# VH-VL binders against q8ixk2r445to577: the designs that were tried, part 32

Target 1, 133 residues: q8ixk2r445to577
Amino acid sequence: FFGMLQNKGLTDYCFDYNPPDENQIVGHQVILYLCHGMGQNQFFEYTSQKEIRYNTHQPEGCIAVEAGMDTLIMHLCEETAPENQKFILQEDGSLFHEQSKKCVQAARKESSDSFVPLLRDCTNSDHQKWFFK

## First folded at step 16 (VH-VL)

Design a19
Fold by OpenDDE, second read of step 17:
Structure a19 (fold): chain C 133 residues (1-133), chain A 121 residues (1-121), chain B 112 residues (1-112)
Amino acid sequence: as target 1 above (133 residues)
Amino acid sequence: EVQLVQSGAEVKKPGSSVKVSCKASGGTFSRWAISWVRQAPGQGLEWMGVIIPYFGTANYAQKFQGRVTITADESTSTAYMELSSLRSEDTAVYYCAKSRYYGRSGYFDYWGQGTLVTVSS
Amino acid sequence: NFMLTQPHSVSESPGKTVTISCTRSSGSIAYHYVQWYQQRPGSAPTTVIYEDNQRPSGVPDRFSGSIDSSSNSASLTISGLKTEDEADYYCQSYDHSNKHWVFGGGTKLTVL
């Protein structure tokens, strides 16, 4: 699967990644923003290694969850996907992080009008449902 | 260093078409968003449209829908803007502008030098 | 669809501070970044502020950007005004509805 990774509950919001330096794409947080369908900063790929790749740069970035955190941070993809970069996009649309055993949820950033994907306990909320478009 | 170099000035008749080029250097052209912005004499900046070469995706301001075509050649790192059915009101300096990203983080960090297009009978 | 409204012109003496406003007609100014561009006569625009308050390399710290959510406006402030600052200034932001970028009408800054 590839393209925009869009949230069901938070209508018209997609994964979005805009690192300050286009040549240094790791270490920053993935956010949510209104879907534009133009590719680029909203283009992601779900691979057979269960990675979510930011597939527009070389080397490619893969979404990871760092220890003790609930945010999605971009790391470099590796030949063998590390455990903290493995996600299961389930048939019901839930995006499950294997290592933390939590689900990715669209959430409002504190004290902000912006939104981010965060790890939360898995529920049946549409805010935890995702699909590629 | 990133540079955008545009083609030279054009003089066109009403009803004709013009195609302006913008050659990029100093970076990864295919990953950028290349916009076209025009400025009529004594007027402000007006966004016309954008292309992302890698994806071949383009979007246009409603005002120019059906009359403007933006294309890109990745092999030559060149973007093009073609405006058809030219009118006197299309007389303006046309700029190409580069942004790293589309959407809210899309700011134009580099600009071409501009291309004057004059439409007159 | 939204508009960015700027004053047509502002003027001040060298060494003083000027502020140029940019008011967004709809949508949150705090959620959508505002950029500022400087255009000297006969030249292409150049970026002086991006993402509300960031300065590109080479832009002096006399230039600063700010956001006021209460008035839904952005401001470009130029301190220690110099003659070389005389130019047209344009704000710009993103229209998520139309997926377009939008410029303000521009402000002519005259250094007296």
Scores: ipSAE 0.847, ipTM 0.940, lowest interface PAE 0.7, mean pLDDT 95
Fold by ESMFold2, fold request of step 19:
Structure a19 (fold): chain C 133 residues (1-133), chain A 121 residues (1-121), chain B 112 residues (1-112)
Amino acid sequence: as target 1 above (133 residues)
Amino acid sequence: EVQLVQSGAEVKKPGSSVKVSCKASGGTFSRWAISWVRQAPGQGLEWMGVIIPYFGTANYAQKFQGRVTITADESTSTAYMELSSLRSEDTAVYYCAKSRYYGRSGYFDYWGQGTLVTVSS
Amino acid sequence: NFMLTQPHSVSESPGKTVTISCTRSSGSIAYHYVQWYQQRPGSAPTTVIYEDNQRPSGVPDRFSGSIDSSSNSASLTISGLKTEDEADYYCQSYDHSNKHWVFGGGTKLTVL
C-alpha cells in the first residue's frame, strides 16, 4: 500500500510530515493536515515488514512510537523493522501498534485547532480507521 | 548551495508560445516543489503553478488552466514552464521558485533570477 | 477562494518602525502559514519571513512576523528602518479549496 494515508472519520485529512529541516527528518512528530493530493510530504508506504515509510526522503524515514509516548515520531528505517516501528493495518482499516497494543486515532491537539495521529485504546471509532488513496 | 538558473529573455508574437527553463543545482531537485510566479511590469506577484518532479504531479492556477504546462526533466534537473496563446498582457518577468514542502507551507527558500518575456506585435 | 489585502504603500523615517498588514478575506489566517517576501527594483523576490514568524539565515531580527486571529490578518514588522529596506513586500498563504498558493497585492515601502 502506498499514497496519501487518510482518516475515515476526519475526512480530507492526511498524514503529513513537515520537519523544520528538510534534510534532517529524524525526531519530529507526524501530524494531520488537509490532503493536497500532490504526494511529497503526504506520501507514505506500508511495507511487508509492517512499517509506515516516509519514502520522499533518502535515507527513508519510518514512523515509530517511543516508549511511554502516544505520539508518532519519525525515525530512520532499519534493515529489520524494530518493534516500535511495526503497525498492523487491518482489513477494517484499524492501524494497530503491536508493541503498545494501541490503535492510531485522529485526535485534536489539545488547546488547538490542529489534528495529530495518537495512540489510544482500540475502539470501533471511524477516527481509528485509515486508508491509502 | 542551492541555485536556480533560468533561460534568457524572449520576445514573442501574440498567439505564439514560450517555454522558459529553470535549471537546479546543489540539492535533490526531484523531491522539491517547483513553482512558477510571474510579474507584469509595475505589478505584483502572481502564482502560476507547481510541479513535484519525482511524483510528476502538477497543479495550475485557474487563470492559466489550459494555457500553461509545467514539466520537469530529472536527468538534467530542469523544470520548464510553457505558456501558449500569448497575449500582450502576458508580458512579464517569469520566476521559478523552490519550496521545501507543498500545502500548508509556501516557503520559497530559493528563487531563479527571472526571465523577461515580451509579447508584442 | 480568497484574497490577501495589503496597503498599497507605507512610508516611515530611518530608525523608526513600520508594520505592513495582510488581511485574509475568507478562511482562517492562522490555519495556513504566511510567508513574506521582499523585492527590490530589478531583483528577484527574497524571503524575509516564513511560516508566520521564522527568519531565514541572513535576515536580521529587526524583521518580525505575527498573526492576529481576531482581525484575520498577518503583519510584517520592520524596526530600526534602514534605507536598504525600501522595497516591495508581499504576503503569501495557501488556498486549500484550489490547492494553490496566493500572493497579496504587495506594499511599496518608502524610507524617507
Scores: ipSAE 0.600, ipTM 0.865, lowest interface PAE 1.6, mean pLDDT 91
Fold by OpenDDE, fold request of step 19:
Structure a19 (fold): chain C 133 residues (1-133), chain A 121 residues (1-121), chain B 112 residues (1-112)
Amino acid sequence: as target 1 above (133 residues)
Amino acid sequence: EVQLVQSGAEVKKPGSSVKVSCKASGGTFSRWAISWVRQAPGQGLEWMGVIIPYFGTANYAQKFQGRVTITADESTSTAYMELSSLRSEDTAVYYCAKSRYYGRSGYFDYWGQGTLVTVSS
Amino acid sequence: NFMLTQPHSVSESPGKTVTISCTRSSGSIAYHYVQWYQQRPGSAPTTVIYEDNQRPSGVPDRFSGSIDSSSNSASLTISGLKTEDEADYYCQSYDHSNKHWVFGGGTKLTVL
């Protein structure tokens, strides 16, 4: 699967990644923003290694969850996907992080009109459902 | 260093078409967004459209839909803007501009030197 | 659809501070980043501010950007005005409804 990774509950919002340095893509948080459909900063790929890859740049980035965190941070992809980069996109649309046993949920940032994907306890909320478009 | 070098000035008759080129260097052309922005004499900047070569995605301002075509050749790192059915009001300096990202984070960090297109009878 | 409205012209003496406004007609000015471009006479535009208040390398800190949600406007402030700052300045933002970028009408800054 590849393309925009769009949230079901938060209509018209997609994974979005805009590192300040286009030549240094790791270390920043993945956010949610309105889906533009032009690829690039909103283009992701779900791989057979259960990675969510950001391939707008080379080397490619892979979304990871760092220890003790609930945010999605971009790391470099590795030949063998590390445990903290493994996600399961399930048939029901839930995006499950294997290591934390949490689900990715579209959430509003505190005191902000912005949105981010965060790890939360898995529920049946549409805000935890995602699809590629 | 990133550079955008455009083709030379054009003089065209009404009803004809013009194709301006923008040669990029100094980075990964295919993954950039290349926009075209024009400026009529004494007027402001007007966004015309954009292409992202790697993804094959393009979008145009509504004003120019059906009359403008933006293309890119990744092998030569060159973007093109073709404007058809030219009219006197199309007389302007046409700029190509690079942006890192699309959407709200899209800002033009590098510009071509501009290409004057004059449309006159 | 939205428009970005700028004053047609502003003027100030060297060493002083000038502010150029950019008002968004609809949508949140704060949620959609605003960029500012400088265009000196006979030259192509160059970026002076991006993402509301960020300066590209090479742009002096005399240039600053801000957002005022209450007036739904962005502002470019130039302190310690220099003769070389005389130029046209354009704001730009994103229109999601059309997935377009939109420029303001531009402001002519004259250094007296």
Scores: ipSAE 0.907, ipTM 0.956, lowest interface PAE 0.5, mean pLDDT 96
Fold by OpenDDE, look of step 18:
Structure a19 (fold): chain C 133 residues (1-133), chain A 121 residues (1-121), chain B 112 residues (1-112)
Amino acid sequence: as target 1 above (133 residues)
Amino acid sequence: EVQLVQSGAEVKKPGSSVKVSCKASGGTFSRWAISWVRQAPGQGLEWMGVIIPYFGTANYAQKFQGRVTITADESTSTAYMELSSLRSEDTAVYYCAKSRYYGRSGYFDYWGQGTLVTVSS
Amino acid sequence: NFMLTQPHSVSESPGKTVTISCTRSSGSIAYHYVQWYQQRPGSAPTTVIYEDNQRPSGVPDRFSGSIDSSSNSASLTISGLKTEDEADYYCQSYDHSNKHWVFGGGTKLTVL
């Protein structure tokens, strides 16, 4: 699967990554933004290694969860996907992070009008359901 | 409607510092890049630096590196530009300008009204 | 690093068409968006063209932008020139490598 990764509950919001430096794409947080279909910063791929890959740049980035965190951060992809970069996109649309045993949920950023994907306990909320468009 | 409202005119002595504010409204501040652009009397536009409030990261033109500090407060949707060690040649109108922090185009779609900073003995 | 070079001034009569050029010193203009800003005396700049040839809402279609890869230049064209078009015009582009915004020197347009 590839394309825009859109949230079901938070209508018209997609995974979005726009690092300040296009030549240094790692270390920043993935956010949610209105789906615009312009590619690049909203183009992701779910791979056979269970990665969510940001492959519009070289080297390629993969979404990771750092220890103790509930945010999604861009790391470099590795030949063998590390445990903290493995996600399961279920048939029901839930996006499950294997290592943390939590689901990715569209959430409001604290003290902001912005939205971000955060790890939360898995529920049946549409805010935890995602699909590629 | 997006608006950028800047602080009022400043008169400063050489060697002092000035801090200009730019309050944003009418949109999502965290998805913007706020640049500072100045214009000396009768001269052209000169880019000074930029901040992405969401990340709190700023970049500066080499000319002003070490002398300018750009900050942002997301809670108040306000960006700041502080210029130190002021010189007479720093006399200019200073503008804040908003762009999407999508790095492709880098166009400014909204501008502040400008802040005149006069440096004189 | 690159520079954007504009003519210092241009002039034309009302109703006529004027073109302001913006030449990029290095790098291909075809791969980097150019913007144009209008600045009337005593006022802040306003965007009249973005991403080479796009007009913001409220900008009349008399304003148009284009690029010429062969000369590595962008152009702002104003047709049906009006007195209110008298202003300074600046081209601008972004340096992705250095994370810098680059402005042209500006062009003073006088409506005769």
Scores: ipSAE 0.025, ipTM 0.634, lowest interface PAE 5.8, mean pLDDT 92
Fold by OpenDDE, fold request of step 19:
Structure a19 (fold): chain C 133 residues (1-133), chain A 121 residues (1-121), chain B 112 residues (1-112)
Amino acid sequence: as target 1 above (133 residues)
Amino acid sequence: EVQLVQSGAEVKKPGSSVKVSCKASGGTFSRWAISWVRQAPGQGLEWMGVIIPYFGTANYAQKFQGRVTITADESTSTAYMELSSLRSEDTAVYYCAKSRYYGRSGYFDYWGQGTLVTVSS
Amino acid sequence: NFMLTQPHSVSESPGKTVTISCTRSSGSIAYHYVQWYQQRPGSAPTTVIYEDNQRPSGVPDRFSGSIDSSSNSASLTISGLKTEDEADYYCQSYDHSNKHWVFGGGTKLTVL
């Protein structure tokens, strides 16, 4: 699966990655933004290794969850996907993080009108359902 | 530091074509979007189109569809803008401008020095 | 589609503060970044503000940007006005729907 990763509950919002330095594409937070076709900041791929890849740059980035955090951070992809980069995109649209045993949920960013994907306890909320478009 | 250096001034007859070049240096050309923006004498800035060299894909303003062609050569880090069927109202300074091909801001951080194209009988 | 509307001209004396507005015709200005470019006579444009209120390196802090959601407008403010600030100023935003760059009509700033 590849393309824009869109949220069901937060309509018309997609995974978005825009690092401040084009030469340093890792270490920053993935956000949600209105789905659009500008550049490649909203193009992701779900791989057979259960990675969510930001693969428009070399080296490629993979979404990871750091210890003790609930945010999604871009790391470098590895030949063998590390445990903190493994996600299960289930048939019902839920995006499950294996290591934390939590689901990715669209949420409002604190003190902002913007939105971010955060790890939360798994529910049947449409805000935890995702699909590629 | 990033620099965009454009080709020199052109004088053209109506009905002819012009091709302006924009050579980039000081960064990673393949990670950029190169836009072309023109400015007629005494007028404002007008966006014409953009190319993403990494993908070789271009997008154009509706006003110029079918008459403008934007290309890029990654081996020389050079972008080109060709405008055909020239008319007097195409007389303007043409700028290339650099932005990231990814992101949501859409801001230009570097500009070429501009190329004057004069269309006259 | 949307348009960005600027005043045609503004003027002020050296040392004073001037503000240039940029009004967005449709869509919320709160969710779409605005940039400002300075163009001195006979020169190419240069970026003075990006992403609403960020200054590039080398741009003095006399230049500041803001947005007003209630009026759906952005503003460029120049304090301690200097003669070298005399230029045309353009606001700009990106149209995500049409994948187009949109410029305002430009504002001529005269330092009296």
Scores: ipSAE 0.020, ipTM 0.686, lowest interface PAE 4.8, mean pLDDT 92

Design a19
Fold by ESMFold2, fold request of step 19:
Structure a19 (fold): chain C 133 residues (1-133), chain A 121 residues (1-121), chain B 112 residues (1-112)
Amino acid sequence: as target 1 above (133 residues)
Amino acid sequence: EVQLVQSGAEVKKPGSSVKVSCKASGGTFSRWAISWVRQAPGQGLEWMGVIIPYFGTANYAQKFQGRVTITADESTSTAYMELSSLRSEDTAVYYCAKSRYYGRSGYFDYWGQGTLVTVSS
Amino acid sequence: NFMLTQPHSVSESPGKTVTISCTRSSGSIAYHYVQWYQQRPGSAPTTVIYEDNQRPSGVPDRFSGSIDSSSNSASLTISGLKTEDEADYYCQSYDHSNKHWVFGGGTKLTVL
């Protein structure tokens, strides 16, 4: 799967990555923003290693969740996907983080009008359903 | 260092076309968003459209839809803007500019030097 | 789609402070980043503020940007005005409905 990673419940929002320095992609949070349809900073790939890759930059980034955290941040991809970078995109559209046993949910960023993907206890909410376009 | 170098000034007749080039160096041209922005004499800046070479995706401002074509050649790291059916009102300086990202942030961190296109009888 | 409205001109003396406004006609100004560009006569534009309130490296800290959600406007503030600040200034923001960027009409700053 590849392209715009969109949320079913928060319509017309895509995974979006906009680090302050285009040459230093590690350590910043992935956000949700209105889909622009041009690829680039909203282009992601779901790999056979269960990674969500940011392919617009070299070296490539892989989305991770650090132990005890609920935010999706960019790490460098590794030859063998670390456990904190493994997600299962399930048939019903849920995006399950294997290590934490939690699901990715579209959420309002605390005290903000911005939206971000966060780990939450898995439910059947449309805000936990994702698809590529 | 990132650099955008544009082709030289052009003098054109009404009804003809012009194709301005923008050669990039010092970065990852294919992943950039390359916009074209024009400025008529004594007037403001006007965004014309964009291309992202790696994805081959382009968008055009409504005003230019049907007259503008923006293309890129990754092998030469060069973007092109072609404007057809030229009118005297198309007399302007045409700039290329790059941004790191598209959508939310329109930060053009590098600009070409500009290309004067004059449309006259 | 929307318009970004700027005053046509502003003037102020060296050493003083000027604020240039940029009002968005529809959609929230706060939801889409605002950039500010400076264009000196005869030159290509350069960015002085990006993403509402960030300065590119090399831009003096006397340039600042702000957002006022209540008036749906952005502002560029230049303190300690210098003669070299005399230029045209443009705001810019994103139009999601057409998926393109829009410039304001521009403001001519005269430093008397």
Scores: ipSAE 0.647, ipTM 0.878, lowest interface PAE 1.5, mean pLDDT 91
Fold by ESMFold2, look of step 18:
Structure a19 (fold): chain C 133 residues (1-133), chain A 121 residues (1-121), chain B 112 residues (1-112)
Amino acid sequence: as target 1 above (133 residues)
Amino acid sequence: EVQLVQSGAEVKKPGSSVKVSCKASGGTFSRWAISWVRQAPGQGLEWMGVIIPYFGTANYAQKFQGRVTITADESTSTAYMELSSLRSEDTAVYYCAKSRYYGRSGYFDYWGQGTLVTVSS
Amino acid sequence: NFMLTQPHSVSESPGKTVTISCTRSSGSIAYHYVQWYQQRPGSAPTTVIYEDNQRPSGVPDRFSGSIDSSSNSASLTISGLKTEDEADYYCQSYDHSNKHWVFGGGTKLTVL
C-alpha cells in the first residue's frame, strides 16, 4: 500500500511530515494534517517488512516508536526492519504496533487544536482506523 | 547550494504561447514542489500553479486553468511553465520558486531571478 | 476561497518600528502557516519570515512575525528601521479548499 494514510474518524486528516530541515529527517514527530493529495510530505508506503516509509527523502525514513514512548518518530530505514518500526495494518483498519502491542490513534495534541498519531490501548474507535488512498 | 535559473526575457504577440524554463541545481529536484508566480508591472505576486515531478502531480490556480501547463524534465532538472492564448494582461515577470513542503508550509525558500514576458501587438 | 488583506502602504522613520498586517477573510489564520516575503525594487522576492515567526538564516532579528487569532490576522514587525528595509512585503498562506498558496496584495514600505 502507498499514498495518503488517512484516518477514518478524524475526517480529511492524513499522516504528514514536516521536519524543520528537509535534509535532516531523523528524530521529529509525525503529525496529522489536512489531506492535500499532492504526494510529497503526505506520501507514505507500507512495505512487506511492515514499515511505514517516508519516500520523499533519500535515504528513506521509517516511522518508529521508541521504547516507553507513545509518539511516532522518524528514523532512517534499515536493511532489516527493527522491531520498533513494525506496524500491522489489519483488515479492520487498525494500525497495530507489534513491539508495544498498541494501536495508532488520531489524538488532539494537548492544549491545542493540532492532531498527532499516538499509541493507545487498542479499541474499536474510528480514530484508530486508517486507510491508504 | 540550491539555485533556480530561468530562461531569458521574451516578447510575444497576442494569441501566441510562451514557455519559460527554470533549471534547478544543488538539490533533489524531482521531489520538490516547484511553483510559478507572476507579477504584472506595478502589481503584486500571483500564484499560478505547481508541479511535484516525482509524484507527477500538478495544480493550477483557477484563473489560469485551461491556459497554463506546468511540466518538468527530471533528466535535466528543469521545470517549464507554458501560458497559451496570450493577452496584453499577461505581460509580467514570471518567477519559479521551490517550496519546502506542500500544504501546511508555503515557505518558498528559493526563487528564480524572474523572466519578463511582454505581450504586445 | 479566501483573501489576505494587507495595507497598501505604510511609512515610518529610520530607527522606528513598523507593523504590517495581513488579515485572512475566511477560515482561521492559525490553522495554516503564514510566510512573509520582502521584494526590493528590481529583485526577486526573498523570505524574511516563515512558519508564522521563524527567521531564515541571515535575516536580522529586528524582523519578527506574529499571529493574532482574535483579529484573524498575521503581522510582520520591523524594528530599528533602516533605509534598506524600503521594499514591498507580501504575506502568504495555504488555501485548503483549493489546495493552493495565496499571496496577500502586498504592502509598500517607505522609510522616510
Scores: ipSAE 0.647, ipTM 0.873, lowest interface PAE 1.5, mean pLDDT 91

